# Ledger of designs, part 33: VH-VL binders against Protein TIC 22, chloroplastic (TIC22)

Target 1, 202 residues: Protein TIC 22, chloroplastic (TIC22), of Pisum sativum (Garden pea) (Lathyrus oleraceus) (q9zst9)
Amino acid sequence: ATLTPNHVAKSLAGTSVYTVSNSDNEFVLMSDAEGAKSIGLLCFRQEDAEAFLAQVRSRKKEFRGGAKVVPITLDQVYMLKVEGIAFRFLPDPVQIKNALELRAANRGSFDGVPVFQSDLLVVKKKNKRYCPVYFSKEDLEYELSKVSRSSKGVGVSQHIMVGSFEDVLKKMELSEKSSGWEDLVFIPPGKKHSQHMQEVIA
Below, E stands for the ipSAE of ESMFold2; O stands for the ipSAE of OpenDDE; V2 stands for 0.75 times the mean of E and O plus 0.25 times the DockQ between their complexes.

## First folded at step 16 (VH-VL; framework fv_ustekinumab)

Design z8 (from y1 with light chain G30D; at its last look DockQ between E and O 0.77; V2 from the best seeds 0.00; counts 0 for: pae E 2.1 > 2)
Fold by ESMFold2, look of step 16:
Formats: sequence, structure tokens, C-alpha cells
Structure z8 (fold): chain C 202 residues (1-202), chain A 120 residues (1-120), chain B 107 residues (1-107)
Amino acid sequence: as target 1 above (202 residues)
Amino acid sequence: EVQLVQSGAEVKKPGESLKISCKGSGYDFTKYWLGWVRQMPGKGLDWIGIIYPGDSETTYSPSFQGQVTMSVDKSITTAYLQWNSLKASDTAMYYCARLSEFDFYGMDVWGQGTLVTVSS
Amino acid sequence: DIQMTQSPSSLSASVGDRVTITCRASQGIDTWLAWYQQKPEKAPKSLIYYAYSLQSGVPSRFSGSGSGTDFTLTISSLQPEDFATYYCQQYNSWPYTFGQGTKLEIK
């Protein structure tokens, strides 16, 4: 019994990404890096999508009058991916820098969208345990500083792990229920985990 | 295999005209912007301009406006860079390069370069 | 025009060293920054696009970072084939402009 696509999508609730659409609300597509297929570009920062829109308008006359930036949520993106739609993410460059700084010196690059987690941060809500996974290292650091200062009589050791969003999703899709992977919840940039949990847990 | 193949080296005198070429193969020539880049001897790289072979739309860098002319012949998938009257200061290596779709991946294919020498 | 300034202009290093090259734009270019490698009498080769993304086939020892005006190219463990001149290039605003280059030489 593996995790359902709807369960994985629900773990992604609340996070928006941005893409460019034409005047008919169709994604503007481009070739992937290999030139083999068409993909939709999804930006974690709106300003990256606006910059891409400017390039789209500059290079193709058909887009100069009607192309626009539109938001789409990661849970919606995930369901489109399950249906076979191809996408490419553009992560926040600050988080790429954070990821590179956390990796072992012998790698040198980061592939994919960074996500951050700590073993020291587990959220309990409605008698359930959740493992928050952050798109922002800074947000995770903030929450960890509160645990260290608020833990009377409990020693804490901060440890931030970095991974690829794409790899985490793949592991969730391949994992059986009760494996612990069903406990993950993704925290949008700029949100506290408690605020996010209140907004998405019924 | 996507390739850009440029014409051979040229030795010219000041005041002469010149037209160098860049032939694209292995892709739809009319779908990608193509640009020209100059490299003066021992110097870095300068953009000259870009051209869209589909409709011949051009955009020149300001310092090259009026100095050169870019054109294409899409029937033979070839782009051209042309001078009406060469100057000694035109001595340089000239590259053509394909811009990726919406420039997103930068310049993904380069020609081998054409050395132009202008001397009396 | 956006001026791109690279540092250093030249650099000596040994195989296995970690090498860092910086590039500064005279005004904000977001992440529209590419890195190119050029060997003598060869055309430039694309390494990095969009500040931090590797071009296809580029070894993972290369990495890029930065946004806005300050950008970095890093080679984590220098190999013999990495001795070349490196150029940054902004492609945020026309005319697109290159840095003056950084020549990486064997020590």
C-alpha cells in the first residue's frame, strides 16, 4: 500500500509557484535542456516568472500582446505531473546558495529544488505527528532557535539536512503507508509551521 | 547533431566589402534567434546583434548599429554578417551563436569562428 | 549598458584546488547570468545558465550562485582540462554584455 497521489498533493498545499501563460490561459512551453520535449516553466519566485515573461515577449511576436504571469499551487502542479504533464522548476537562488553551502565539499553543485529539514523539529497537531519540510532554510532556522530557547531541561543540537524536492516526492510515491513518509508536510516560504498547519488541517 | 559552421578566414584591405557566413544544421533554423559575437585579438567578447531567421527581425548592439548588417537566407539555413567598408579596427574573430528558446539556456551552440584580418 | 566586472583577471591554481571566480553587474540582473569557458583558439563553451543551472554534459564540480549584482562560479576540485578563460555574461537586458574574462592557469 503506497501513498496515493492525493495524499502527496495534500502535503504540498499552500505553496504557489508562477508560470507564463498565453492569452488563452495555456502554458507557454519551451524545449527542455536536451531539446527532446516541451515543458512548462514553474518559478518559485514571481519576479523570475516576470523576467521570463519579458524574454517570452521579446523573442516571439505572438506573445507580445497577451502573455502573462499566472500562479499555480504545487498540489495542482503535482496532479498535472501525475497526468503526464512535463514541468521544470526554477528554485529561489537564495535557497540554491543555502543548499550548496550545506553539501559536502566534494560535490560542487545542487540539482533540483532545495528542501530543508531537521530531526529536532516534529510538529504535533490533533494528536498526530508531522515532519515539516521547508522550502526556506531561514524559516527552519527561525523555528529551531525557538525550540532551543524554549526547551527547559532539554538539550538540543541543531542539524539541518538538505535534499531535493524532486527526490523527496519520488521517495514518497514509492513508500508504503506507515513508513513515516506519510507524515511529511511542506512549509511554504515565509510561513511558520504552526500557522501553515492551522490553515491546511481541517 | 546541431551545428553552426562558419566560412573561412579572410584577409582584406581597408575599404573593401566583406560578407561572412554561418550555416546552421540539425535543427529548425527558423525557430531560434541567431547572434554574432566579436572577439578582438587578446580581448574579451562583444555582442554585435541577433537576428530571427523566421522573419529577419534584427536587434543590434548600439556600438555596432550602422557598422555591420546581419541577414539570413533561410532556404539554405545560412546567416550572414556584412561590412560595406572594412576598417583596420574590424580585425577580430567573429562567432555566430544560437540563442536557446527565449534565451533561457543562454547561447547553447557556437560556430567555430571566422578570423577577419584587415590590413594594408 | 550593464557593465560586468570579473575578479580576478587571472588566477593560478593546482589540480585539486577549489577555485572561485566572481562577477559583478553594474545594476540588477536578477538571475539572468551565464558562464562560459573558452580555450585558446576555440569557441566559448556554455557552462552555467540562469546563474546556478548546469548546462547538459557539464561536470558537477562546476557550480554557480548569485542573484541581483553579485555572482560566483566555483570549481570544487580543479582538473587539468579546466585551465581556460572564463567569462560571465548577463542576458537580462539588451545589449547582452560579457565580463572581461578570468584566465585560469596551472601553478
Scores: ipSAE 0.595, ipTM 0.822, lowest interface PAE 2.1, mean pLDDT 86
Fold by OpenDDE, look of step 16:
Structure z8 (fold): chain C 202 residues (1-202), chain A 120 residues (1-120), chain B 107 residues (1-107)
Amino acid sequence: as target 1 above (202 residues)
Amino acid sequence: EVQLVQSGAEVKKPGESLKISCKGSGYDFTKYWLGWVRQMPGKGLDWIGIIYPGDSETTYSPSFQGQVTMSVDKSITTAYLQWNSLKASDTAMYYCARLSEFDFYGMDVWGQGTLVTVSS
Amino acid sequence: DIQMTQSPSSLSASVGDRVTITCRASQGIDTWLAWYQQKPEKAPKSLIYYAYSLQSGVPSRFSGSGSGTDFTLTISSLQPEDFATYYCQQYNSWPYTFGQGTKLEIK
């Protein structure tokens, strides 16, 4: 059996993203790149959402009075996705840069929201395995510095794996139980690893 | 398939009027802004303005304000750029392009261009 | 108006080369930056939007980066079909403005 939507949602708990809503507290939607469906934009930075809000107000008069930036958690977003609402995430540009630096110079652009992981930060408790996945490379590096004496410098990059959040979610959805994908825990940006892991494990 | 098809090349004299067209297909014409861009021979790209076919709201670049007129006929999903009195300096390639919703994707679809030549 | 300054105005490169084109905005434009490719006697083609997002169908050898005022278009390994003029364009605030263009020629 594959992971349940509730399990995936739980792994996303605690991470806040930002979107633009209208005066009725409904998501402002736009067409996807192919024009096939309507999507909501989710920003990992509030400032990106504010920029988008400005654009929305500029292009559509109906949004000039009541549109606003609102926070929403990733677990909530995921449940909406399960219900059929499509979204596109807008990552932190700094994290895009970080991801590109970690990749081979010849791979070109990075598609999606970067996520960072290290085997050195895997936690085992009560015969369960927890694999933290970070949205911020800096957050991961900070945690690595606590567990490894040599975690500073060029060598640290060798212990960091980078992937796309979207791909990870897809793999989680398609994964079988006991495959290891159920062990992933997404760490909210700026949140201490220990605090979040305690909340998840408790 | 989303497509913008522009009218054919024009050869005009100074003082003549001209109206070129850009027809959209494959998408909801009334839900996307449409822009016009001028490219003088051997030069870069210059924004003329944008128009929203849904309500014909227009925004012109300051340098083109009062020089041209943008309009649309949404019943045939066609946008127009017109001059009341052409000048030799209006000689250029003119492109129409679709602005994605909220401009997020930039100018994602372009017409093939209309060459306008104004000479005595 | 926001001025967009590209660098260089022109460059020569060989197939297989890594090419970098920069674009600087006179003021902050967040990530509302697009890159276009134009071949002779053809309409511009959108390559990148939102500073770093690749348009559908664009080869992965193209990449964009930057935010605020400084932006970069990179071609990791230049192909014969990549010789063209490239333009950056901000759509942060009206009037939208283009860079002056960068002509990429074969060495």
Scores: ipSAE 0.792, ipTM 0.920, lowest interface PAE 0.7, mean pLDDT 93
ESMFold2 (binder alone), look of step 16: mean pLDDT 91; pTM 0.916

## First folded at step 17 (VH-VL; framework fv_ustekinumab)

Design n1 (from y1 with heavy chain Y52D; at its last look DockQ between E and O 0.81; V2 from the best seeds 0.81)
Fold by ESMFold2, look of step 17:
Structure n1 (fold): chain C 202 residues (1-202), chain A 120 residues (1-120), chain B 107 residues (1-107)
Amino acid sequence: as target 1 above (202 residues)
Amino acid sequence: EVQLVQSGAEVKKPGESLKISCKGSGYDFTKYWLGWVRQMPGKGLDWIGIIDPGDSETTYSPSFQGQVTMSVDKSITTAYLQWNSLKASDTAMYYCARLSEFDFYGMDVWGQGTLVTVSS
Amino acid sequence: DIQMTQSPSSLSASVGDRVTITCRASQGIGTWLAWYQQKPEKAPKSLIYYAYSLQSGVPSRFSGSGSGTDFTLTISSLQPEDFATYYCQQYNSWPYTFGQGTKLEIK
């Protein structure tokens, strides 16, 4: 048995992203890079959604009077994706820079939303172990500094793995129970993982 | 496939008029704004202006305002750049480029360029 | 107008080298920055859009990063076909403006 959509959505609780809606509270959609389908843009930073709103208003008069930036949580986004709605995430550019720096210098570009993890960190709540996955490398580094001597200098980065959020979600969706993927929890930017776990598990 | 095909190279004398073209194909011509970019010999790129093919709304870069005229004929999916009286300093390569939806992907399609040479 | 300043104006590098080109905006432009490659007598080719997104069909050795005023284009392992002039361009505010270009020459 694979992990349910509700299980995956719960792992995403607490993280907000931002999109542009029209005056009817519908997502403003655009063509994907290939021109094959319509997508909604979801920004991890509010300022990026505000900049996109400005472009929307400059190109189509119908949006000049009613379009606005709205927040939406990742668990809600995930459930809409399960219902067949297509989205594209626009990550925080600082996290893209972090991802590029963590990968070997000759590997080149990074695709997707960066997420960061360390095998040195587990979170225990109600006698269950969870593997925290961070959207912010800086937040992970802070937590590592509390448990690792190598947190001084370059040693912190040696304990950090980077991957794409999209790949992690796909693996969670395809995984069987007891595969290890059921124990993931995503940590919103700017939150301590212990505080987040208290809010979402308790 | 999505294409912008520009008219051929022009050799003109100062004072002559000229109208160069950019024909779009493979997409809904009125869905995307289209613009013109100048590249003087051995130099970088300058935006001339952008035009909405749907209603012919134009926006020019300040240095080109009044120097050229952009227009479209949407019935044949063609944009134009026009001079009433060419100067030698108009010698350059001229590109048309399509702005992606809401400009998000930047200028995703470029024409091959039209070389305009103005000399006595 | 937002001025875009590239550095360096010219550079030489060998096949296999890591190359970094920088672009600085005179005002904040968020992530609304593109990188173009132009070979002699050819139209510019889009490489990177939105500061960090790779255009379709562009080799993964190219990458972009930055936001606000400071941006980089990196080629992780230079290939012979990468000899060209590279331009950054802001498309945050009209008029859209290009950097002056960086000529990359293979040694």
Scores: ipSAE 0.775, ipTM 0.887, lowest interface PAE 1.0, mean pLDDT 87
Fold by OpenDDE, look of step 17:
Structure n1 (fold): chain C 202 residues (1-202), chain A 120 residues (1-120), chain B 107 residues (1-107)
Amino acid sequence: as target 1 above (202 residues)
Amino acid sequence: EVQLVQSGAEVKKPGESLKISCKGSGYDFTKYWLGWVRQMPGKGLDWIGIIDPGDSETTYSPSFQGQVTMSVDKSITTAYLQWNSLKASDTAMYYCARLSEFDFYGMDVWGQGTLVTVSS
Amino acid sequence: DIQMTQSPSSLSASVGDRVTITCRASQGIGTWLAWYQQKPEKAPKSLIYYAYSLQSGVPSRFSGSGSGTDFTLTISSLQPEDFATYYCQQYNSWPYTFGQGTKLEIK
């Protein structure tokens, strides 16, 4: 059996993103790159959502009044996705840079929202394994510094794996139980690993 | 196929009027803004302005305000750029390009350009 | 108006080289930056939008990064067809403005 949407959503709990809504609290949608469908924009930074709001207001008069940036949690977003709403995530550009640096030797571009992992940060509690996944490389590095004597540098980077959030979610959705994908826990940016893990395990 | 096709090269004299065209096809013409860009010989790109084909709302760059006029005929999915009185300094390549609904994707499709030569 | 300054104005490189072009905005533009490629006697082609997103069909050897005022276009391994002039363009605020361009030539 594959992971349930609720399980995937639970792994995303605690992370907030931002989007633009109209006066009726509906998502402001835009065409996808191909012009085939409408998508909602989800920003990991509030300032990116604010910038989008400004563009929306400038290009569409109907949104000049009442449109606003609203926060929404990733678990909620995921459930909306499950219900058929299409979204595009806008990652923190700093994290894009981080991802590109980590992949510089192998890949030129990075598609999607970067997520960072390390096997060194796997947590075992109550006979269960938990694999933290970070949206911030800096947050991951901070946690690594607690478990390793290695300072920032090449040594630490060797223990960091980078992937796309979208790909990870897809793999989770397609994974079987006890495959290890159910062990992933997405750590909200800026949140302490220990605190979030405790909340998830509890 | 999504494309913008511009009218052919123009050779004019100072003081003459000119109207060049940009025809869109392969997409919903009214859902994308159209921009015009000038490129003088051997020089960079300069924004002229943008127009909403849906309602013909226009926004000009300050340097081009009053110098040119953008318009559209959405019934034939065609945008226009016109001069009432050409100057030698108007000699340039002129490109049309489409912008997404909120410009998010930038100028993703470009016309092939229209060369305008103004000389005595 | 927001001024976009590209660096360098010209660059010579060889096939296989890693090439980086920078673009600096006179004020913060977030990630509302696009990169275009223009070959001689051709219209510009969109490469990157929103600072780091590749347009459809653009080879993965192209990448963009940056936010705020400093942006970079990187070609990880230069190919023969990549010799062209590159432009950055901000569309954060009107009037939209282009950088002066960077001509990438064969060494």
Scores: ipSAE 0.856, ipTM 0.933, lowest interface PAE 0.6, mean pLDDT 93
ESMFold2 (binder alone), look of step 17: mean pLDDT 90; pTM 0.913

Design n2 (from y1 with heavy chain K31E; at its last look DockQ between E and O 0.02; V2 from the best seeds 0.00; counts 0 for: placed apart)
Fold by ESMFold2, look of step 17:
Structure n2 (fold): chain C 202 residues (1-202), chain A 120 residues (1-120), chain B 107 residues (1-107)
Amino acid sequence: as target 1 above (202 residues)
Amino acid sequence: EVQLVQSGAEVKKPGESLKISCKGSGYDFTEYWLGWVRQMPGKGLDWIGIIYPGDSETTYSPSFQGQVTMSVDKSITTAYLQWNSLKASDTAMYYCARLSEFDFYGMDVWGQGTLVTVSS
Amino acid sequence: DIQMTQSPSSLSASVGDRVTITCRASQGIGTWLAWYQQKPEKAPKSLIYYAYSLQSGVPSRFSGSGSGTDFTLTISSLQPEDFATYYCQQYNSWPYTFGQGTKLEIK
């Protein structure tokens, strides 16, 4: 059997993103790049949502008195996506730069929200093995430095893989139970994986 | 298809008036801010101002305030840039450009440009 | 007004080269930075919006990065059609302002 939406959402617990709501606490929506559908923008950095709020107020009179930045957790966002609500993530620009640096020099752009992982880093809790997936490359680098101080051929970036959050979610949705994809846990920016595992695994 | 189509090239003398146009099609003209950009020969790009066709709200760059007037006629989905008295220094290419929703995608549609030549 | 300074003002490169153009804002603009390509006697074409997002139909060899005051445009493998002038523009606060341009020429 494939992983349920509730299982995928649980793997996302603890991470917040930020969006703009109107005076009725409804998401401010806009057209996607193709003009085909309405989307809500979700910022990984609060400051980016605040900047977007300023633009919303600047361009439409009806938002000048009532629009505000609101937090929403990624697990809630995932469940809304399953219900058919469309979103676009705006990643931390530092992580976009990190993703571009990890790819081949002639490959060009990176599409999606960067996530970072290393096969050198697993976490065991209650005799289960979890593979941490980071939204911050810097947090992953910090954890790797604690596991092994470098030896020849063991540079930190050589052990870091980058992918898109959206692609990882799609693979989780298509995967069978016990495939290994159920063992992923997403680590919020600024948290150690041990701290996060303590908070989300009872 | 979303398009901005500008009026043709103009050759004028100093002191003459001029009104150039930018016609929008393929979208709701009243729901997007529209702006004008100047490019002097061999030079870079310089914002003139933006206008909201829904209510004609305008914002000019400081260096262009009082030098030019922006307006719209939403019944024919057309924006205008107008001078009362042209100067030789007004010789330039003038582009109209649509600002995307909340400016998020930047200036996503550009007109083809109108060359204005002012010489005695 | 926020001043935008591009570097270099011109450069020569060969097809296949990796090219990097930088843009610096006189004050913080977050990620509200766009890149345009302009060929002679043509309107500017939008390449990058929001510092790092590709505009629709733009080839993936183009990429943008940066936030705050320092931004880069990169072309990973230069093609013949990429020889043009490139402009950055801040759209964080009015008046919106362009960099002075970077002319990319055949070596």
Scores: ipSAE 0.763, ipTM 0.884, lowest interface PAE 1.0, mean pLDDT 87
Fold by OpenDDE, look of step 17:
Structure n2 (fold): chain C 202 residues (1-202), chain A 120 residues (1-120), chain B 107 residues (1-107)
Amino acid sequence: as target 1 above (202 residues)
Amino acid sequence: EVQLVQSGAEVKKPGESLKISCKGSGYDFTEYWLGWVRQMPGKGLDWIGIIYPGDSETTYSPSFQGQVTMSVDKSITTAYLQWNSLKASDTAMYYCARLSEFDFYGMDVWGQGTLVTVSS
Amino acid sequence: DIQMTQSPSSLSASVGDRVTITCRASQGIGTWLAWYQQKPEKAPKSLIYYAYSLQSGVPSRFSGSGSGTDFTLTISSLQPEDFATYYCQQYNSWPYTFGQGTKLEIK
């Protein structure tokens, strides 16, 4: 059996993203490139959402008086996705840069929201192992600096894996129980993993 | 410097209570597990249990469940192992050891040990 | 509980010898295995973690290998200070059980 949506959602708990809502607290949706589907834009930075709001206000007069940036957690977003609402994420450009730096291939672009993890940061609680996944490379590196006894440098970077958040979610959804994918825990940017894990695993 | 310093040797009689200590220094005490290991005279290492000072999560080996109690005082970065009623069979060296929250490194730092002698 | 079986229980060797100690787990533990060295009346010292990673300050003559159920500690050229008792430990699952130990004595 594959992971349940609730399980996936739980792994996403605590991370806030930002979107634009109208006066009725409805998400402002954008048409996709083909114009066939409406999608909501989610930003990992509030400033990006503010910029998006400004654009919406400039293009759609009906939103000039009532539209606002609102936070929403990723677990909530995921549940909405499960219900059929499509979203696109706007990643933090800093993290895009970090992801590209870690990838030897200078592709010039990164598709999706970067996430970072390390085999050195596997945590055991209640006789279960959990793999923290970070949205911030800096947060991950901070944790690595505490545990790594190797000289700070090239040796640590080889233990950092970078992937796409969207791809990871897809893999989680398709994964079987006891495959290890159920052990992922997404760490909110700027939040200490120990504190977060205590909150979500308890 | 990271170190674990344990309390001194104890000589007790059967039926007496005992609480030995392990003080951590040089690191964030709340971010590492502390394990306890027993070594009977001339014998191997026996894993007693582990405690996480951050939230006091505790796990005992089945062999030691109900026989000892692990606790911590975070304010003084000290872990404790206690017996309510000692037995002669409790005579052993007791070690505390640090274990990272991240499983990778195993028990990397050990205390010097506390010798407990229980005899009538 | 996972049982750890070391072999041999004791062995004699000379300075300069290559020494191999094995540890077998009763079930798969991946690479969640550590090796410890203990000298008489001293606390154990961590040598190897994660089956093959050398602890800081440990001489390169020590090495660990293995995965799953079978593990090996190797001392490529035995030195006088290496005569001690060695223990393996699994930390795959609680309780973190030790092997019975291997006493390495001078021949």
Scores: ipSAE 0.450, ipTM 0.795, lowest interface PAE 1.5, mean pLDDT 91
ESMFold2 (binder alone), look of step 17: mean pLDDT 91; pTM 0.918

Design n3 (from y1 with heavy chain T59I; at its last look DockQ between E and O 0.68; V2 from the best seeds 0.76)
Fold by OpenDDE, look of step 17:
Order: C-alpha cells, then sequence, then structure tokens
Structure n3 (fold): chain C 202 residues (1-202), chain A 120 residues (1-120), chain B 107 residues (1-107)
C-alpha cells in the first residue's frame, strides 16, 4: 500500500507558505505557463507574495480593494492539491542559489523548490528512523555543525543532498509502506530540528 | 502555435503618420497583455507600453506618453502602434510581445519586429 | 524609473566555457526579472523569467539566480548557438526597463 495523503500531509506540518487571496478569501489564480489551466502561487517568502499582490493589484483593478496576502501551511496546501487545486511553489531564491551551488557544474537550472538532507542527521526515536528534510540549507548546516566539528566548506557540503520538493512529494506518493519514504519529515525554515521532530513524532 | 506576426518594414518622411500592426494567433488574444518595445539601431530595448486587448486598457511608458498610441482590434486579434507625426528619431525596430495577465512569465512570445525608417 | 545595469557590456568566450552575466537593479525588484537572448536581426527570445525559472524549450545549461538588486545569468557550458546579446529586464514596476545588454562574442 502506498502512503496515504494524510501521512504525506503530516510530514509537511508546520511549514508556512504565503499566497494572495481576493476579498472573498479565495485564491487569486493565474494561467500556467502553457495557458492550459489556472494555478495558485505559493510563496515560501512573504515578501514574494507581497510582490505578487502588488502586481495583481496593478494589472487587475478588481483586486485593488480586497486582495491580501494570506499564510497557509503546506499540509493544508497539500490537501487542497489532493482535492484538485493546482499550485506552483515559488521558492526562496536564496535556496535556489544554494541548490545550484551544490549541484554539479554541468547541471544548469534548478526546477522546483529546493530541499536539503543529510544522512548524518537521521534521527532515531521509538525504534524508528526519521530523515529530516530541510527547506533551508542554512538550517541543515546549523544542525550538521552540532554533530560535526567541521566548519562550512567542501567537507560539509559533501554530506548534503539536494533535490526538489515536488519530486520528493511525488516519490512519497508513489512509495510503498515501509519503503523509507514514510520516514521523511520536512523541517520548517527557522525551526529547531529537535523541537519539530518531537512535535511530529509525538 | 502561439505567435505574433507584425506588419512589414516602413519607410517614411518626417511629419508623416504611421500605423503598424501586430497580429496574435494560437492563443486567447483577450487574455494576455501586449507590449511594444523599441530598439534603435545598434541600441538596447525600450518599453513603449502595454495594452490589454480584453478591454483596451493601456499603460504607457512616461517617455512615450503622448508620442504614440496603442490600440487593438480584438475581432481580428491585432494590436496597433501609431504615430501622428513621425520624427527622424523614431527610426527603430519595433517589437510586440505577449505578457500574461499578471506578467509573471515575462515577455514569453515576441513578434518578428517592424523596422521603421524615418528620413528626409 | 528603475535602472538596470548589466556587467560586462561585452565579453569573449570559447565553446565549453562557463559564462556569467550580472544585472543590478537600482532598487529592489524582488525576483521580477527576466533574461532575454537576442541574435542579430532577430527578435529577443525569452530565456528566464522570475529570476530563476527557465522558459519552456530553453536548454538547461542556462540558469538564473538572485533577488532584490543583484542577479546572475549563467551558461554552464557555452555552445556555438549561444553567442548573442543578452538583456535583463525588470517587470516589478512600471515602466519596465531593460539592462543595456551584454554582447557575448566568440573568442
Amino acid sequence: as target 1 above (202 residues)
Amino acid sequence: EVQLVQSGAEVKKPGESLKISCKGSGYDFTKYWLGWVRQMPGKGLDWIGIIYPGDSETIYSPSFQGQVTMSVDKSITTAYLQWNSLKASDTAMYYCARLSEFDFYGMDVWGQGTLVTVSS
Amino acid sequence: DIQMTQSPSSLSASVGDRVTITCRASQGIGTWLAWYQQKPEKAPKSLIYYAYSLQSGVPSRFSGSGSGTDFTLTISSLQPEDFATYYCQQYNSWPYTFGQGTKLEIK
């Protein structure tokens, strides 16, 4: 049996993203790149959502009066996605830069929201192993510094794996129970590893 | 296929009027903004303005306000840029470009350009 | 108006080289930045939008990064067809403005 949507959603708990809503608290949607469907934008930074809001207000007079930036958690977003709402995530550009730096020089662009993980940060609790996945490279590095005396550099970076959030989610959705994918826990930016893990595992 | 096709090259004299065109196809013409960009010979790109074919809302660059007029005929999915009185300084390549409703994707489709030459 | 300054104005490189072009905005524009490629006697072609998103059909060797005021276009391994003039453009605030361009020539 594959992971349930609820299980995947639980792994996303605690991470907030931002979007733009209208006066009726509905998501402001825009066409995707191909013009095939409507999508909502989800920003990992509030300032990016604010910029989008400004653009929305500038281009559509109907949104000048009541449109606003609203926070929403990733677990909630995921459940909406499961219900058929299409979204595009807008990652922190700093993390895009980080991801590009970690990737081999031959890989150009990064598609999606970067996520970072390390085998050194696997947590054992209640006879179960959990793998924290970070949205922030800096947060991961901070945790690595606690377990290793090595400073920032090549020595630390070799222990960091980078992937796309979207790909990870897809893999989780397609994974079987006891495959290890159920052990992923997404760490909210700026949140302490130990605290979040305790909250999610409890 | 989504494309913008512009009218042919123009050779004019100062003081003459001119109207060039940009025809969109392959997409809903009324759901995307159209922008006009000027490129003087050997120079960079300058925004002239944008127009929304759905309701003909226009936004001009301050530098071009009052100098040109943007319009559209949505029935034939065509946008226009016109001058009432050309100047030699209007000599340039003029591009039309498509913008999404919130311009999130930038100018994703461009016309091939219309060369306008104004000389005595 | 927001001024966009590209650096360098021109550069020479060889096939296979890693090339970096920078663009600086006179004020914060978030990630509302696009990169365009223009070949002689041709219309500009969109490469990147929203600072780091690759347009459909654009080779992965192109990448964009940055936010706020400083942005970078990178070509990881230059190909013969990549020799052109590149422009950054902000669409954060009207009027939209372009950088002065960077001409990438064959060494």
Scores: ipSAE 0.847, ipTM 0.932, lowest interface PAE 0.7, mean pLDDT 94
Fold by ESMFold2, look of step 17:
Structure n3 (fold): chain C 202 residues (1-202), chain A 120 residues (1-120), chain B 107 residues (1-107)
Amino acid sequence: as target 1 above (202 residues)
Amino acid sequence: EVQLVQSGAEVKKPGESLKISCKGSGYDFTKYWLGWVRQMPGKGLDWIGIIYPGDSETIYSPSFQGQVTMSVDKSITTAYLQWNSLKASDTAMYYCARLSEFDFYGMDVWGQGTLVTVSS
Amino acid sequence: DIQMTQSPSSLSASVGDRVTITCRASQGIGTWLAWYQQKPEKAPKSLIYYAYSLQSGVPSRFSGSGSGTDFTLTISSLQPEDFATYYCQQYNSWPYTFGQGTKLEIK
C-alpha cells in the first residue's frame, strides 16, 4: 500500500549530483562524522566535487593517479540507498543560505538538503496533478512570478515553504497511494518545470 | 573517545632546545594527518605544519620552515614539535590538532595546549 | 597565502540576541571554511565545517553559510555559554589560515 522505491526514484529523475570515484569507477568513501560507517559524498555542484577531488589527491597517494569527478542521477542514488549504500549530500551553499533565511523569519533553524515548494504551483498533465519541488529557490521564484503579480521580492517568499529533501523522501516512503505524496516531482536546478515534466512524465 | 593529550608547560631560556609532545588515543593514529598550531599571547592562531604519521610526510607553513621540526613515534602514538634553539619570540601556546579524513570535517580534535615561555 | 578577515573584531550582545559574524577570504576557497569557538585559557572547539555543516554536539542555534570569499556565522538566540572568541579558518589551500578573531562579550 506504500509507494514503491521505483516510484520514489522516478520522482527524482533528471537531477544530477557529483561524486569522486577511483580508477575502477568505485565511489571514494570516507568515515562519517562519528567514524561509525563509510559514506560517499554527493555534491549538488560540480565545482564542489572538483574541490573535494583535489583534497582526496592531496591526502591519499593511491588517489593521485586515478581519481575523478563523475556525475550520478538522484534516481540512481536513491536505488543505491535502497540497496544499503550510505551517502551524504553536500547542497549548493546558496540554497543553504536561502533555507536559513526562510527559517529565520519564523525564528527557526535548518539542516539538510533544502527543497522549496509553493501551494500556488500545481501542474496538471495527462490527467494527473503534480506538485513540483525545487532544489533552487530562485527557480521557484521565477515560476511564481509568472503566476502571481501581487508578490515581488519579499512578498514572493511568503508563498515559499522550505523543507529537507531527506525528510520529504522519508515521508514519501512511508506514505500510501492516494495520500498526495505520489504527486511530487523534483525539479533540477536551472530547469523550467514544464520542460522537465515533458522529459520525465511523457 | 578520540583524544590528544599534550605535555606540560615549559619555561626555557633563549638558546635552549625543547621537544614537546602530543599523544593521540581512541583512533588509528597512522591514518589521520596531525598538525601544530601556535597562538602567541593575545594573538590569533597560526598553522605551523602537518605530519602524516603513516609515513612521516611533513608539510610546513612557509614562515615556520626550518624553524621547528615535527616528528612522530608511531609505537606510542605520539607526535613531537622540536626547537634546536629557542627565541623569546617562541613564547606562545602550542596546540596539536587532528585533521579529519581528506580534511573534510576540518580540525575535529584539539589537544589542551602546551604553554612555552622563553625568557631571560 | 589566503588572508582571512573577520568582522567585527569585537561585539557586545545580550542573551537572546541574534548575532552575526562575517569572514572574508582574499581569494576563493569554495566551501572549505571552518568556524571555531575559543574560551579563555581553553583550546579552540570546532563548531562548523564545510562552511555550513554543524560539528557533532554543536547546538542548532549555530549556523554557517557562504561560499567563495564571503562567509557568515550566526547564533540565532545567544546563550550565556556562547560568550567567547570566534575564529574562521580556510582549509582549501595550504597553509591553512585563520581570521584574526571576533570577541563576543556580554552587554
Scores: ipSAE 0.725, ipTM 0.868, lowest interface PAE 1.2, mean pLDDT 88
ESMFold2 (binder alone), look of step 17: mean pLDDT 91; pTM 0.920

